# Ledger of designs, part 11: VH-VL binders against q55578

Target 1, 249 residues: q55578
Amino acid sequence: MAERIQKLLSQWGIASRRHAEEMILAGRVSVNGKVANLGDKADPQQDFLSVDGKQIKADNRPRDIYLLVNKPRDVLSTCDDPRGRKTVLDLLPQDLQRGKGLHPVGRLDRNSTGALLLTNDGELTLRLTHPRYHLPKTYDVWLEGNPSDEDLEKWRSGMMLDGKKTLPATLEVISENKDQIHLLVTLTEGRNRQIRRLAEELGLTVLKLHRRTIGPLQLHTRGKVLGSGQFRFLSPAEIRLLKKQVNLR

## First folded at step 22 (VH-VL)

Design n3
Fold by ESMFold2, look of step 22:
Structure n3 (fold): chain C 249 residues (1-249), chain A 121 residues (1-121), chain B 107 residues (1-107)
Amino acid sequence: as target 1 above (249 residues)
Amino acid sequence: EVQLVESGGGLVQPGGSLRLSCAASGFTFSSYSVHWVRQAPGKGLEWLGVIWASGTTDYGNEFYDRFTISRDNAKNSLYLQMNSLRAEDTAVYYCARGYPGYRDIHAFDIWGQGTMVTVSS
Amino acid sequence: EIVLTQSPATLSLSPGERATLSCRASQSVSKYIHWYQQKPGQAPRLLIKDASNRATGIPARFSGSGSGTDFTLTISSLEPEDFAVYYCQQRSYFPYTFGGGTKVEIK
C-alpha cells in the first residue's frame, strides 16, 4: 500500500521520520527515478524508491520486533538525539540499534527508570499511545514528605493538571516513615510528567520514579528479573495481549 | 463470610518443589493485596511476600529467588510456588489478606488456618 | 531490615490482671506497628493497627500506644481467652518484619 515516504524510510530503518523529511528536502530521495517532494507517497511493492541512489526493496523490510527495556537513569527515550546523548537504542546489541526501525512506545523521563517498550510496529505504537486507550501502567514512587490521608485521597480521586482533572489512580502504600513514603501508583493515562507534577502539587518531592509495568508487560515475571539497562523480546502471548487491549489482531 | 483456605502442604525432600494454593471467598478478591507468611515449628512469624491488588509482587529478601507468588482472580485463588526447598523451609504457611483501603494494606485482617510443609529426607 | 524485640519473652499472670507487652524497633518506625494474637494451633488474629487503632471486633480491653521505637500493647483485665502469644509487626520499612513474640500464660 502507498504511504508517505518519510514513514516508509522509518519503517525500513533508514531514518527517523523527522530525519527522513530532511533527507527528502535535501533531494536525497527518489521515486521512480524522480526526486521526491515532502508529502509524496510511494508503494515499495509497485514503485522504485531510492535513497542516495540505493533502492529500498519491499522484501528487505525488517521483521516485526517487540522489546521490553528496563531503562536506566540518564538514558533518553528517543530513537535519535541530535546532541549525541545516550538513548535507549544504545542499550541494544549493534544489529538491533540501526536498520530495524525500532522506536520507543511512549516516553519515560530521562531521570526516571523502568519499563519501556521498543518496537517497529507503527500501528501498535499509535494505538498504545493514543489517549482513547487506557492501558494501565504501574510505578514505584519514592517521595520525600508525609502526606495526609486527605492528600492521598485527592491523588486517588483526581487532581487538576493543566486545567483538566486527572483520571482516578490506584494507590498502594508500600512503606512509610517520618520523612519518606513509598507508593505503588497505577495510572490509566499518560499525561506529561503526571506523577512528578501531582506530587509537587501536594508539596512532596519525588526522590525516585520507576515504572514496573506497561499493561501485561512486567520487568519481573515468574521469578525472573530484567535488570537495569537490559532488554528482552516479548513473548507471542504478550504481543497478543497488547494487541487485544487496543483492538488489533 | 470472608475466608481464606490453604492447601497443598506435605512432605518434600530437600531440593524439591511444592506449590501451595489459597482459596478466597466472601470478598472481592481482586481488590485486595494478599500475602504469604510462614511459621517454623516453635518459632515466630516470617513475612514471605505479597501480590498487590494491582497484580505486581514483592518478596522478602530471602525468598525472591526461590519463591513465586501468583493469583488467579477468576478462580479467587492465590498461589505460592516454592523451589529448591531446604530443611529450614519447614513451617506452617499462611495466606493473609491485607486490610481494606490503600494505606494499611500490610495489616492482615483475615488469615487462613495454614498448611504444613515439611522438608526432610 | 528492621528488628523488632519483644519483651518479656513470657509473662505469667492471672485472669483479671493487667498485661503490658513491649515491642522495641531497631530504628524509628513512627506509628507503623501492628499487633497480632495467636492461640496454640491457630492462625494469628489482628488486634491493633498503626500502634493504637483497634481492628474490627477487638474488645476495648486491648489498647496500643507508642511511637518511634517503643511500643506497648496493654490488656487492661485479662480474660481466660487472652492467654496466647502476641506478635508485633512493622510496616514502616520494606520488607515487613515481626517481633519474636511474647507469650502470656496463666499462673
Scores: ipSAE 0.790, ipTM 0.907, lowest interface PAE 1.0, mean pLDDT 90
Fold by ESMFold2, fold request of step 23:
Structure n3 (fold): chain C 249 residues (1-249), chain A 121 residues (1-121), chain B 107 residues (1-107)
Amino acid sequence: as target 1 above (249 residues)
Amino acid sequence: EVQLVESGGGLVQPGGSLRLSCAASGFTFSSYSVHWVRQAPGKGLEWLGVIWASGTTDYGNEFYDRFTISRDNAKNSLYLQMNSLRAEDTAVYYCARGYPGYRDIHAFDIWGQGTMVTVSS
Amino acid sequence: EIVLTQSPATLSLSPGERATLSCRASQSVSKYIHWYQQKPGQAPRLLIKDASNRATGIPARFSGSGSGTDFTLTISSLEPEDFAVYYCQQRSYFPYTFGGGTKVEIK
């Protein structure tokens, strides 16, 4: 199928979409012997696509890779940071950091920790991050304060955020005392800083925020713990469950 | 009628494994936390772990490396997989439902009858 | 872990008497104590949640009180079926812990 050239260069691990656009504007990309323009499409199985005179071969597309990372604090959920701060890709071996097309699926705030999926499967990424699929994500939230039952019921039922009511959330109190509460929060949406902003609206201070699960993916399995800053490959069963969740083959 | 029914207890050698089952009926199983609690003969109660309504699990500090809680939604069943069993694991094992709601869900309002696990040479 | 110390270990009383059972936490657990009754050969039965709230179907003779570190279960007038072991449980800190129990037996 014909795709925009910048997308193809990203899928083949040649460059980010933004960098690929720069390459196209610089005249470095050709399709069927003609210098390509922004917006042009190609199909590597039917067209002769080249970058700097080297053909992009259909069979050289990187294999699909699926990684679960336990993101530590102060690591960015991005492929690249202009300020040179540490990113989730820096947690990986060198051979996975470049040329494989790996990108985070969704994001975690810099000061949040926990489960983050990395993949080069763009179709899965699109589906998992799309609001229509409502992939559940479960968080440990440690809060300073003593919310009332009314406060927590508002959170469970939905609260106004940026002019739109949040979707219902599942809450479960793990523990609480007069000063603090530890909540397990399950969301089926990923609005910007949602947990932190709703907690603030209720007069609560977020002490720690950790994403425990993404759909069927867990940091802890059968007596094993994926430690802070560590990663693992997804099992075939986990990949199948994720795809099933979003109606993908 | 809300009910929890346990099975799978028996005699096991030290170092062995055993899988306990807890069948739930009469309530929406996925809406409740369900816990495992044990009681050694002549002793008090000890909380082992939980599967939350969200589907994730937590364990007491001494059990996370040997015990695994899981769920089969199609069968409305909860399981406790116990590995590397020791003599001190000899106990009656109960499954217990957390109270309805989200805040006092560690008050156990429904208990199974218990199933006996004996770990002996 | 939070240690719950129940006293007395055994309480010998006659039917019709008032029973007062104590549970002391090693640090403040606010109001987050539950009480259970366990008869021989049976599973525990929830009596009181969060210090003072009777569970569904529990007779009014059972009441709970306390906050912080000191909690009491009171049975205003003992019935024959009330002779059992009573456990307290805290839910303020993870992991949840139980007290050692108070056996209420007939004098």
Scores: ipSAE 0.809, ipTM 0.919, lowest interface PAE 0.8, mean pLDDT 90
Fold by ESMFold2, last read:
Structure n3 (fold): chain C 249 residues (1-249), chain A 121 residues (1-121), chain B 107 residues (1-107)
Amino acid sequence: as target 1 above (249 residues)
Amino acid sequence: EVQLVESGGGLVQPGGSLRLSCAASGFTFSSYSVHWVRQAPGKGLEWLGVIWASGTTDYGNEFYDRFTISRDNAKNSLYLQMNSLRAEDTAVYYCARGYPGYRDIHAFDIWGQGTMVTVSS
Amino acid sequence: EIVLTQSPATLSLSPGERATLSCRASQSVSKYIHWYQQKPGQAPRLLIKDASNRATGIPARFSGSGSGTDFTLTISSLEPEDFAVYYCQQRSYFPYTFGGGTKVEIK
C-alpha cells in the first residue's frame, strides 16, 4: 500500500519521521526519478524510491525488533535530542542505534527510571500509546510525607489535572513509616507527569519514581534479570500478549 | 465458604524443584494480594513473597533468585515455583490472603491449611 | 531486616488469668504491627492489625496496644481455646518479618 514518504523512510530505518521531512524538503528524496515533495506517497513494491541516489528496496526493510529497556535516571526517552543529551538509544549497541528504525513506545521523564519499550513496529506503537486501549502500567512511587486515607482515596478515585479528571488508579501500599510511604500505582493512561503532579497536589514529595511494568512486560522474570541501563529482546509470548492487548495478530 | 487450599508438597532431593499451587474460592481472587509464608518444623513464620492485585511480585531477600510467584485469575489460582531446593527449605508452606483494601494488605486474614515440603537426600 | 523480639518465650497460665505478651522491634515500626494466633496443627489466625485494631470476629478479650518499638497483646481472661502460640508481624519496612512467638500454655 502507498504510504507517506516520511513514514516509509522511518520504517526502513533511514531517518525519524521529523528528519525524513527535512530530507524531503532538502530535495534528497526521489520517487520514480522525480524529486519528492512533502506529503507525497509511495509504494516500495510498485515505485522506485531513492534517498541521496541510493535505492530503497522493498526487501531491505529491517526486521521487526522489540526491546525492553530499564531506563536509568538522566536518560531521555526520545530518538533525538537537539541539545545532544543522552537518550535511550545510547544504551544500545551501535548496530541497534541506527538503521533499524527503533523508537520508544511512550515516554518516561528524565528523572524517572524503569521499563520502556523500544520497537520499529509502528502499528503496535500507535495502538499501545492510543488512549482507547488503556494499557496498564505499574509504578513504584517513594513519597516523603504521611498521606491520609482521604488523600490516597482522592488519588485512587481521580483528581483534576489540566481541566480533566484522571482515570481511577490502583494503589497498593508496600510499606510505610513515619517519614515515607512506598506505593504501587497502576495507571491506564499516560498523562504528562501525572504521578509527580498528583503527588504535588496532595502536598507529597516524590523521592523516586520507577516504572515496574508495561502491560505484560516485567523487568525481572524467571530466567531474565534486567539491571539499570540494560536491555533485552522480548520473547515471542510477550509480543503475542502485547498484540492481543490491542487487537493485533 | 472463603478458602485457600495448597497442594503440591512432598519429598524432594536437594537441588530439585517443586511447584506449589493454591486454589482460591468464595471471594474475588483478582482483587487481593496473595502471599506465601512458610514455617519450618518447630519454628516460627517466615514471609516469602507476594503477588499484588496489580499482578507484580516482591520477594524476601533470600528467595528472589530461587522462587517465583505467579497467579492465574481465570483459574483462581496462585503458584510458587521453587528451584535449587535446600534442606533448610523443609517447611509447611501457606498461601495467605492480604486484608481487603490498599493500605493494610499485609495483614493476612485468610490462610490455607498448608502443604508440607521435605527436602532430604 | 527488622527484628521482632517476643517475650516471654513461654507463658504458663491457668484459664481465667490475664495474659500479657510483649513484642519489641529493633527500630520504630510506628503502629504497623499485626498479631496472629496459631493453635497446634492449624494455620495462623489474624487477631489484631496495626497495633490495636481487632480483626473481624475476634473476641473482645483480645486487645493490642503500643507504638514505636514496644507492643503488647493482652488476653483479659484466658479461655481454654486461647492456649496457643502468638506471633507479631511488622509491615512498616520491607521485607515483612515475624517475631519468634510466645507460647501460652496451661500451667
Scores: ipSAE 0.801, ipTM 0.912, lowest interface PAE 0.9, mean pLDDT 90

Design n3
Fold by OpenDDE, last read:
Structure n3 (fold): chain C 249 residues (1-249), chain A 121 residues (1-121), chain B 107 residues (1-107)
Amino acid sequence: as target 1 above (249 residues)
Amino acid sequence: EVQLVESGGGLVQPGGSLRLSCAASGFTFSSYSVHWVRQAPGKGLEWLGVIWASGTTDYGNEFYDRFTISRDNAKNSLYLQMNSLRAEDTAVYYCARGYPGYRDIHAFDIWGQGTMVTVSS
Amino acid sequence: EIVLTQSPATLSLSPGERATLSCRASQSVSKYIHWYQQKPGQAPRLLIKDASNRATGIPARFSGSGSGTDFTLTISSLEPEDFAVYYCQQRSYFPYTFGGGTKVEIK
């Protein structure tokens, strides 16, 4: 499958996507002997890529890395931000920030926190981001006030959003007081800001949104707490489970 | 009939481990949150933790490091793995179902008869 | 965590008498208190949910009231089978917590 050259370069540990783009613009990158242009795609299985006249291959790619990050608030789920804002990669040690091809799988908005998968496994990323293999994701949702059971049922059963009804969700109340309610919401789809938008549609204000699970991955496991801004490597078992769920061997 | 039945209790030495089971019948197990509650001899009730219908778990403040709750929906079973057991963990352990409903799930409408765990040297 | 204090610890009454049990929360829990009955050697039984709603199958002589920090379970006329320990439980804040219980015994 043909992919953007800057993506391939980043995955192969040659450069960050941003730096790769700069390299392309500088005329340092070629595909099949032709100087690549920004926006060009290449198939690693069919095309020959070169940097500074030296052929690069996928065989030199870094080992597959799988990280679970507890994304804090005001951190972006991107590899690079043109505005210089803090990204999830900035949470990693320097040796992991660049050269490994790590990128976030999916996105949490800036104000949301919790579980985010980082990996350099492009195949897994493709599968996990494809609607066909969408994994259930569970969120802690704190709402201002006390929504009615009717509103909760609307949320659970599905609501119209952008002309399309949302899929049924699992919705449970963890706690409730006079000022707020704490919900546990599990989604099987990933529409843009879905939870926040649905809340808004119901006239509710989201105070806090925290993702606690991604498929088989749990932010906190076996008595181990992953604090805000912290990360851990996935266990081999977790990786196997994750791959199995998306039909990867 | 809706029923919960605990098993796996017994005598264990301090520092030991024990796994309790709770078998559910008479209802759609997978649709409910289920909880563990214990009661020391002659004492009151203490909430230990919950596994939600979504499969995620929450624990009391002092239990998350030693206790693990899990479920097998295919077997209609709830489990409590207890590690590093202490004398103060001696108690009858109950599994309980959350009441059906959005806000009533924190009311425990169905209880097992409990299983006794004794931690002693 | 929310601390629930039940009083009295023991209540000695005769059949036919009115029983009034109190549950006090360390902070406001709105109406989100449940009551349970536990007889010797048995598991607890849900009596009242959310301060005032009787659970299914619970006799009318049991009633609950209160909001905020002060809650009351009332048994209008004690039956012999009502002598047991009663617990309150809050769901307003996580983690969930129980009161220490009130023992209703025969005078």
Scores: ipSAE 0.870, ipTM 0.944, lowest interface PAE 0.6, mean pLDDT 93
Fold by ESMFold2, last read:
Parts: C-alpha cells; structure tokens; sequence
Structure n3 (fold): chain C 249 residues (1-249), chain A 121 residues (1-121), chain B 107 residues (1-107)
C-alpha cells in the first residue's frame, strides 16, 4: 500500500524521517519521473521511487531488527546528534549503525543507564511509546537521603507532577543505610524525568538511575548478564510478548 | 494457611543440574518477594537470591552464573535451577517469603521445611 | 560483603534465666538487622525485624536492641522451647548476610 515518502525512505534505511523531508524539499526525490512534494505517497511495489537518480527497489528493504542495549552513562538516546556526541547507535557494529533504519524506542536520560530497545519496526515503536499501553518498566534507583514510610507511600500511591497525579508505582527496597537507599521502582508510564523529579520532590538526591527491564525484556537471561554498552538480539518469544503487550500479533 | 513447600532435592553428581520447586499457598504469591536460602550440614544460613514481586531477580555474588530463579505466578510456584553443581552446594535449600509491604521484604516471615541436595560422586 | 559475628558461640543456661546474645557487624548496618530462631530439624523462624520490631506472634520475652555495629537479642526469661540456635541477618547492604549463630542450650 502507498505510504508517505519520508516514511518509505526511513524504512529503507536511506535517511531519518526528518532528513528524508529535507531531501524531498530539496528536490532530490522523484516518483514516476516527477519531483516529489512533501506529503506525497508512493508504493515501492507499484511506483518508481528514486533518490538522487537511484531507484529505491522493493526488495532492498532491511529486515526487521530488534535489539536490547544496556545503555551506558553519557550516551544519547537518539538516532543522530547535531553536536556529534556519542549515541546509542555508536554502540553497535558498523553494519547495524546505518542503512537498517534502527531507532531507539523511547528514551533514557543522558545520565541514566540500562535497558533500551532499538528497532526498525515503526509500528511496534508507535505502540510501545503510546501512553495507552502502560508497558511496565523497572528501575534501580540509588538515592541519597533517608525517606520516611510516609514519603515512600506517597510515591507508591501517586504524586502531583505537572498538574496531573502520577500513576501508582511499585516500590521495593533492596537496601538502605543512614545515608542512602536503593529502590526498585516499577512504572507503567514514562513521564518526563518522572523518577528524578519525584525523588527531588521528596527531598532525595538521585545518585544513579538504571533501567533493569522493559516489559518482558531483561538485561540478563539464564544467568548471563548483558554488560554496559553491550547489545543483543531479541528472541522470537520476546518479540511475541512485546507485541502482545500492545495488542499486535 | 500460609505455606511454602519445596521439592526436587536429591543426590546429584558434581557438574550436574537440579531444578528445585517451591509451591506457595494461602497468600497472594505475585505480591511478594520470594528468596532462596541454603544451609550446609552443621553450618549456618546463606542467602542465594531473590525474585522480586516486580519479577526481576538478584543473586549472591557466587551464584549468578550457575543459579537461575524464576516464578510462575499462575501456578503459585518458585523455581531454582542449579547448574554445574559442586560438593560445596550440598545443603538443605529453603524457599522463604519476604515480609509484606515494600520495605521489610528481606525479613523472611514464612519458610518452607527445606529440601536436601547432596552433591557427591 | 558484611560479616556478622555472633557471640558467644554457645550459651548454656537454665529455664527462667535471662539470655543476652550479641551480633557485631563488620561495618555499620544502621538498624537493619533481623533475628531468627532455628530449632533442630526445623526451618528458621523470624523473631525480630530491624533491630527491635517483634514479628507477628512472637512473645514479649524476646526483644532486640542496638544500632550501627552492635546488636543484642534478649530473652528475658528462658522457657524450655527457647533452647535453639539464633541467627542475625543484615539487610543494609546487598547481598544479605547471616551471622554464624549462637546456640542456646540447657545447662
């Protein structure tokens, strides 16, 4: 079926959707011999689509790829950074970094570490990042401070953030001493800097924030740990479970 | 009544594998952290690891590469898969429930009666 | 890992006497010590949480105290069923560790 041209160029690994829009506006993209306009659609099985005079062939579409990355600190959750800073794509072998259409699903702050899904499955990405699906994510949170039981119950029950109460969270204390507490926090939403902002509201300082899991995805399986900066492919079972969580098949 | 019952212990050769089971009843299993603790004959207690209510796991330093903890909430069951067993793994293995709530969950208020694992040639 | 040293290793007393059991941590664990009782052939039983909080159903003769590195379990008047091994456990640092135990036996 016909799709917006910028989407097709992204799916074929030619450019990000935004870069593809720039290419279209620059007159570099043609459909059936005519220069394309932004918003035009094409079907690569029915239309002659070209970029800089080179045909985009239907059989050159990259296969679906699903990767779990353990993002280290100070690596950006983005496809591309205008300042040239290190991104999650830079952690991958060169043959996966370009031409495959890989992008992060959601994000982790620069100062956060842990589980991040990379894929070129745009439909899955839209579903997994949509607020309606409530995909659970579990974080290790190391905090400076000694919160009361009342403070932690506020966090569990929901706190006001940007005029809207947060959804209930699951908390589990791993360890604590007079200076610090190590929490597991499970959220079913991904509001901007939620863990860091709620901790600050309670007078606690976030020392370290690490995402352990995204739904069924864990950084280690069968006693094997996925180390900092490493990646792995998802199993077919993991892909199936993710799609089930967001009502895909 | 609230109960935990271990099974699957026995005699195994060094380098072998065993899977222990822990059946839970009388409480909402999915809401609790559940831990494995062992006791070698004539010795004290040693914490092995946990599966949290959230479903993620943590292990003692020497167990993470040989032992795997899992849970099946539909069957109210906890499992310990032990691989590459050594003579030092000979012990009674207990499953233990963490205390209710979120803060005292490493105080073990319900224990099974244990299952004996003997590793010898 | 945190080492918990329990003393004495064996405490020989008569029913009705007061028992005082010590647990010393290799570094401060704040108040985050639990105490367990284990009778022969049985699983451990939780007595005290977080230094001083009796678990549900534990008689008032059991009490705990201490903070930092030094902790005490006290049994105010020993009853025949109290002759057992007692373990302390810390939860302040991961991984959780147990002491070596104190055996309370009848004199």
Amino acid sequence: as target 1 above (249 residues)
Amino acid sequence: EVQLVESGGGLVQPGGSLRLSCAASGFTFSSYSVHWVRQAPGKGLEWLGVIWASGTTDYGNEFYDRFTISRDNAKNSLYLQMNSLRAEDTAVYYCARGYPGYRDIHAFDIWGQGTMVTVSS
Amino acid sequence: EIVLTQSPATLSLSPGERATLSCRASQSVSKYIHWYQQKPGQAPRLLIKDASNRATGIPARFSGSGSGTDFTLTISSLEPEDFAVYYCQQRSYFPYTFGGGTKVEIK
Scores: ipSAE 0.804, ipTM 0.914, lowest interface PAE 0.9, mean pLDDT 90
Fold by OpenDDE, last read:
Structure n3 (fold): chain C 249 residues (1-249), chain A 121 residues (1-121), chain B 107 residues (1-107)
Amino acid sequence: as target 1 above (249 residues)
Amino acid sequence: EVQLVESGGGLVQPGGSLRLSCAASGFTFSSYSVHWVRQAPGKGLEWLGVIWASGTTDYGNEFYDRFTISRDNAKNSLYLQMNSLRAEDTAVYYCARGYPGYRDIHAFDIWGQGTMVTVSS
Amino acid sequence: EIVLTQSPATLSLSPGERATLSCRASQSVSKYIHWYQQKPGQAPRLLIKDASNRATGIPARFSGSGSGTDFTLTISSLEPEDFAVYYCQQRSYFPYTFGGGTKVEIK
């Protein structure tokens, strides 16, 4: 079956969909010897795709790579920043930064830290970012002061954001002192800056936000502590669990 | 009746491993945080760690590398995997439920009767 | 971690007497102290939540007070069943910690 070329390239781990589109626009991609245009489709079983004049063969395709990164503060969840700011790709070795098609799955805000998935698996990326698949994500949230139980309940039960009520969240208190409260918040949706915006709506200030889980992925596992700015490869088991959760294979 | 029942304790040699279980009944297990607390003979209480309702875990500083807490909500069961056991790990091990509510979850309102673990050569 | 120091280590009293137990934190924990009772061969039992709130089913003779670093558990009139070990626990800072306990024994 014919599919969009950028999707194929993404699935093959050559580039993210966005990057693939850029490559197409740059005239770097061809189908059966003809330069491809944005919007073109190809049948991977019938057509020959080439990038930079090199035919894409199954054995020449980059291996699927799955990385878990502990994103530090002031690092952007993007592949490229026009302002030259540090991105999550800069945390990787040079051999992984280029040519592998790695990109972040979803995003953490600049000031947020913790678990972020990087992969060159475009299909997985699509599934994980699609609203249809509510992958739970758990966050450590430090708030200034001591919010009331009423406010916490509002947060838990759902609040209006951009004209739409948020989904119910799991909310647990880890610790509390006179200055701040440490919450464990689990979301099943990924609206832009959702935690921070909800806190703001309640008149609360987020001091620190740290994501500790992405679905079945945990930032820290026994024997594998992932420090700030560090990354690791996902285990085969983790990959299977992740794919299963989004109904892949 | 709300109840927690520990099991799996026994005698183990230093360096050995042991897995404790805690069976919950009488309440919606999946909605609660559950903790492990131990008590050496003739000594005080020591908090080991917690598994939250969300399924994530936190540990005391000295236990993260050797102890693992997990849960099976379908079986209403809590587990404590202990590796590289030492003589000083000899204790009665309790599972305890966090008090229901936002802030009261750190008060342990329900306790099991404990299971004894003895680490000795 | 927060260190909770309980005093005295042992308190010898007679039935009917007033018992005063102290728990001191290494730094301010606001009001976030819980108290437990433990009898020999039994699991601990929750007595007081957040310094001053009696848990469900706890007799009125048990009361808690304090804030910051100094906390007190008071038993207004000791009953025979009150002779046990009492522990304080803080939830203000992670990880959670217990005091060393105070043994209330019969004189």
Scores: ipSAE 0.889, ipTM 0.946, lowest interface PAE 0.6, mean pLDDT 93

